# VH-VL binders against BTB/POZ domain-containing protein At4g08455: the designs that were tried, part 12

Target 1, 243 residues: BTB/POZ domain-containing protein At4g08455, of Arabidopsis thaliana (Mouse-ear cress) (q6dbn1)
Amino acid sequence: MRCISCREEYLPRNAGTCKECYVEAGETEEELKREIDDLKAKVAFLRLSSSLDHGTSSTSRSFTDVVLIASEDNAGSPPIPAHKSVLVSRSPVFKAMLENEMEESLSGTIKISDVSYDALRTFVYYLYTAEACLDEQMACDLLVMSEKYQVKHLKSYCERFLVTKLSPDNSLMTYAFAHQHNAKHVLDAALSQIVENMDKLTKREEYMELVEKDPRLIVEIYEAYLSKQVNTAAGGTSTSKTS

## First folded at step 18 (VH-VL; from A1 with light chain D94E)

Design B2
Fold by OpenDDE, last read:
Structure B2 (fold): chain C 243 residues (1-243), chain A 121 residues (1-121), chain B 109 residues (1-109)
Amino acid sequence: as target 1 above (243 residues)
Amino acid sequence: EVQLVESGAEVKKPGSSVKVSCKASGGTFSSYTISWVRQAPGQGLEWMGRIIPIFGTARYAQKFQGRVTITADESTSTAYMELSSLRSEDTAVYYCARSPIFYYKHGFDYWGQGTTVTVSS
Amino acid sequence: QSALTQPASVSGSLGQSVTISCTGTSSDVGGHNYVSWYQQHPGKAPNLMIYDVSKRSGVSNRFSGSKSGNTASLTISGLQAEDEADYYCSSYTESSKWVFGGGTKLTVL
């Protein structure tokens, strides 16, 4: 029989499609599902919280425009305009800041410390578009900002990016970084890289430095390593009994 | 923009110690390493050592081992280099330089302006 | 750690090309691709020009890097007056340290 998809001859055991086309179709379906989920998450992030559903009669204070300014060290950086309504919708921290009639709410100016103008600009842009051009450093900066201001969607975005930039060489430092900033996805991915490359990484000076800094992290690494070894050994014994 | 701002010029006597600071701004301090590099008048660049702020650990060039101490304060995003038992040969411009942790082997992407240390009797 | 070996000086005419060599050992330049080049003008801090042997750090395409064996090379094509500076190579080492070359003074004629 000829495959409906590739028109190649396939063995009659397959219901109209060859095994290869079936696998490809499955992979494509999974990719599409991931894309759909990502789009749904983006749409959800971009939805402005309707002031109506929080039952507390807090007076519909009309949020006006606000400007964000990067730390004083950049005395020459221009302010970044934004809408209080957008900030409040995207960040619980901004919500708390702007609803409690703090100086920031009254002045319409929010000073953001320890960030570059470029990072702040990218951060604000993301709050409006759910898009950002990232390099490794920008991703780190935005990850920290997202944690500070509790922008979960951005944090996840940054973590996904950083995971793609993991290598055996940077895995130890990245692991420590992820711990410090509660980046779970990055942490898990970095740990996986470390465990897969233990033979090489344990010989590096950076490993000894990590041992010196925080031996608890080393224990975690070895626990993960041992777990992997045990699982691999258990899987190998099951295949030998069926022969 | 990312900036590394170093402390001002120092004049020291032989046998004394000098401590130079390097304040980092415009980035996450824990996401990069800081190296110290010096340059004597009319001479080349010489790597002294580096610190990994997230580890709090430093490593030094053999030439400076036992005489140099590099530290970092994450709360202020500031790195320090202390050089003891100063000699006339330690007269140099001292630079701090940054290496991001994701590609820390690629080199130094940002540098401080340099601190001139003069050792004279 | 012994400094990487560079020529003390090189010169070229405007519009010409020059090459600066950086020779190390199998434990540094020859052992991996973690070689970088810096440009330094008088009284200024060094600027990263090339990393990973051949990758440009936001600089003109006139600057290119290569490596063969234990020798890395920086080539500057179409020489301009502003290219007159000191150039340093560096390499990450197996001992997780950095080493610099002795530096090369480039004169544009």
Scores: ipSAE 0.876, ipTM 0.953, lowest interface PAE 0.5, mean pLDDT 90
Fold by OpenDDE, last read:
Structure B2 (fold): chain C 243 residues (1-243), chain A 121 residues (1-121), chain B 109 residues (1-109)
Amino acid sequence: as target 1 above (243 residues)
Amino acid sequence: EVQLVESGAEVKKPGSSVKVSCKASGGTFSSYTISWVRQAPGQGLEWMGRIIPIFGTARYAQKFQGRVTITADESTSTAYMELSSLRSEDTAVYYCARSPIFYYKHGFDYWGQGTTVTVSS
Amino acid sequence: QSALTQPASVSGSLGQSVTISCTGTSSDVGGHNYVSWYQQHPGKAPNLMIYDVSKRSGVSNRFSGSKSGNTASLTISGLQAEDEADYYCSSYTESSKWVFGGGTKLTVL
């Protein structure tokens, strides 16, 4: 039979497409599905919650513009303009800050501590576009900011990026970082990386440092390692019985 | 902009201790390591040690083992280097330098301005 | 650990190319690709120029790095007056420490 896709002759065991084309098609389908899901999430994130609750006559206080300032000890970062309506829609924390008669709401100025101007600018840009140019450091900074201001979509975005930057060498530190900042996806990915490279990583000085400072994390690593070993052993026994 | 700001110049007597601070701004303090590197007048760079703030652990060059202590305060994003039993040979500019955790083996991407420590009788 | 070995000084004319060598051991330069180069002007902190032997850190394409065996090299092509500085190599070590070279003074003639 000839494959419908590649027109090459394939053994009749595969219905309609060769094994290679079938696998490729499956991979493409999965990729497209991921892309669609990502786009849906982006659209959902960018939707301004029209809470036009019609009921109670509360005077739709027209949200005025607000400025965000990176409160670095250095007196000179320019304010970043934003719309209160956008901030409130994207972050429960900003919502709480701006809906309440807090200083930030009254002054129209929000001071953001422990962030660079570039990070803050990128953060604000993301709130409008759901896009950011990330490097490893920017992703870390934005991850922390997203956690602080409860911007879940951004946090996920940063975590996905950081997962792609994981390596055996950085896995231990990344694991600790993820743990500290409640980055579950990064944590799981880092843990997997550690477990896969346990023979090498346990010989590293950084591993010994982790043992010294947080033995609980080491226990977690070993639990994951043991679980993987048991599963592998169980899978190997099932294939030998069918021959 | 990422900045490492070090404490001011120090003049110390032999046998005393000096503590230099390095305040990091413009980034997540837990996402990088801090190294201390010194440079004596007219001499080269000498790595002294490093701290991993997320671990809270430091490692030192053998030459400084037992005499140097590196610490970090995450709440203030500040690293410290304390050198004890000062000698005239410890007269140098002391630099803090940053290495992001994702590529901490690649080098030091940002440096402090340096702190001059003079040890004189 | 003993400093990596660099020539004390190198010189080149404007527009020419110069190469600075950095020789270590199998436990540092020869053991992995974690070699970096720094430029330092008088009275200034060092600046990262090259990392991972050959990757540029936001610097001109005139700067290039390579490694053969236990020797890393920094090549500066098209020498400019501003290139006059001290250059240091550095390597991560097997003991998870850093070591620097002795430094090379580059004079532009």
Scores: ipSAE 0.875, ipTM 0.953, lowest interface PAE 0.5, mean pLDDT 91
Fold by ESMFold2, fold request of step 21:
Structure B2 (fold): chain C 243 residues (1-243), chain A 121 residues (1-121), chain B 109 residues (1-109)
Amino acid sequence: as target 1 above (243 residues)
Amino acid sequence: EVQLVESGAEVKKPGSSVKVSCKASGGTFSSYTISWVRQAPGQGLEWMGRIIPIFGTARYAQKFQGRVTITADESTSTAYMELSSLRSEDTAVYYCARSPIFYYKHGFDYWGQGTTVTVSS
Amino acid sequence: QSALTQPASVSGSLGQSVTISCTGTSSDVGGHNYVSWYQQHPGKAPNLMIYDVSKRSGVSNRFSGSKSGNTASLTISGLQAEDEADYYCSSYTESSKWVFGGGTKLTVL
């Protein structure tokens, strides 16, 4: 029997790990915990005071120099105070907007349409902290915003979250969503779900609707399906592979 | 902040058509589906059909097949339901309702305020 | 799609528990299909209470859902006056269409 971690043979006294690798895993976990604690302390030290969550007009005490406003359709939403320096540092789009003397950015107001106050607040909070509380809907909203403002760190975060929420049931719509919004990691994961569940998914009305939307997406699905069928047949002869 | 705002009440004559709008705000329009559900006075909820905006495709309950057309315009985040050949039995409140694509089979998390359509001669 | 069967009415006193049933088939309520529950007060739009048989919609813990075979149930514990309303179940069927139950009028005595 071989240890899963170090690949050394041992007697079966552990569920696939030898005593030496078990001890080493505990030591590595301890080291990682210390590094995480140190990083948390550094983040706490670097964190700026912000009035983002208070929703007050006390913007001058926080030295903010710009406000973001969600959707003209939501005229009652509070302005979100921010720092141009933070926006510019986190987003090439805000950098271009704020450095090119655009009318609304010179006024100190950035109006963002088609976004909720909660999504915009969470987006701005992420620009300051690299943290966001996600559910599926918030992740979709922030993914779209991260693409629009070219915040790659947030886009990756949203993609990782959405990949964990994929299922066969939602894979067809998620595939189309990821394709439209250039979410490559979500697209690849949704494609894998579709290929693994082709027999059931091709019977759904949603599959026919995807055919109606864009037959080229169906070609991509079938090419992936056929490629997997060929590789599975060929791969079956590699069971004796070394290393 | 998530809102579905429907167009105003309408009074229609038998044999005419009605088109109700449902403007969605506070979210990503392509990340959910839109259904239309009606409720006649003193009656229960009746699903009419739905559109999947990310596909641009609609499907309908058998009862309404041929009379209902559901469309969506992603650029304005608005869904539409048109019911033709109106009868007095079509007098009802018409709701739009949404379901997120990741959990689209789990129900309708937000509803419009309802549009009253009255069909009388 | 076939209609889901609910009792026409249910009643209970303040502080009691009440259960509303929703019976369908293996193609809508049974199996691994999802059932959702809505509360509707007079003159208002429906409100999602349970958006998965085993998941809550973020409302009071007094509301819970369960499913056994082809029957789903909504249980309301600690009944309050504000719970007096109409309640609907719904399912997304295996034919990819929504169906609603006929509704249950809950009377709080």
Scores: ipSAE 0.762, ipTM 0.877, lowest interface PAE 0.9, mean pLDDT 84
Fold by OpenDDE, fold request of step 21:
Structure B2 (fold): chain C 243 residues (1-243), chain A 121 residues (1-121), chain B 109 residues (1-109)
Amino acid sequence: as target 1 above (243 residues)
Amino acid sequence: EVQLVESGAEVKKPGSSVKVSCKASGGTFSSYTISWVRQAPGQGLEWMGRIIPIFGTARYAQKFQGRVTITADESTSTAYMELSSLRSEDTAVYYCARSPIFYYKHGFDYWGQGTTVTVSS
Amino acid sequence: QSALTQPASVSGSLGQSVTISCTGTSSDVGGHNYVSWYQQHPGKAPNLMIYDVSKRSGVSNRFSGSKSGNTASLTISGLQAEDEADYYCSSYTESSKWVFGGGTKLTVL
């Protein structure tokens, strides 16, 4: 039979497509599914709670009722205008801050500590658009901010980006970073990288430093390593019984 | 803009100690390493050591081993370098420099303004 | 650790090209691609110019880096007056430390 996709002759074991095309199609389907899910999540994030039927959240500077200011260490940074309604809709923390008639609500000024102007600007922009241009550092900064202000969508976005930047070299530090900032996806990915490269990483000075700092993390690494080894051993025994 | 702000100039006597601070403004302090580099008058750059704030661990150049201590306070985003048993040869500008953890082997992307330490009898 | 070896000084005319060498060992420059270059003007902190042997850190395309064996090179093309500065190479080491070159003074004639 000829494959419907590649038109090559294949053994009729698969209905209409060769094994290679079937696998490729499956991979494409999975990728599309992920993209659809991401788009759905973005749409959901951008949906203002139904009570504000008001039209296109025009990023219009018009009718802003709150300003965000980066930490005092950034002396001279301009305030970033925003809408309380947007902040409240995107962040439970801002909701709590602004609903409880805290000083921030009354003054219309929210001070954000330990953040650069650029990071804050990008953060606010994301709250309106669900888009951000990230590098590794920006992703780290926004991840921390997203955790602090409980912007789950942004946190996930940053984690996904950081996962793509993982390498054996940075995996140990990233693992510790992920632990500190409750970045589960990054943590899992970093852990996977560490486990896959244990032979090399355990010989590095950074590994010894991690041992010195937090031996609990080392235990977690070894637990994961052992788990992987056991699973690999179990999978190898199942293939030998079918031969 | 990311800035590393160092403490002011110091004048010290031989045998004393000096502690220089480096405050990082902007960014996540736990997402980069801090190195200390000194430069004697008319001389080149000399790496002294580094700290990984997230680990709280430091490593030093052999030349300074036992005489230098590098620490970090995450709560204030500040790194410190203490040099003991000061000698006239320790007269230099001391720089702190940053390396992000994702590419910490690639170099120092931001530097402090430098702290002048003068050791004189 | 012994400093990486750089020429003490180099000079070039405006619009010309100059190359600064940085020679290390197999445990630093020759062992990996973690070589960086810094420019330092008088009374200023160093600025990162090149990292990973050849990647520019937001600097002009006139600056380029390369490596062969244990020797890294910084090439500056189309020399301008503002290029007059001290240049330092640096390398990450196998012992998870940094080492600098002795520095090169570039004079623009």
Scores: ipSAE 0.873, ipTM 0.953, lowest interface PAE 0.5, mean pLDDT 90

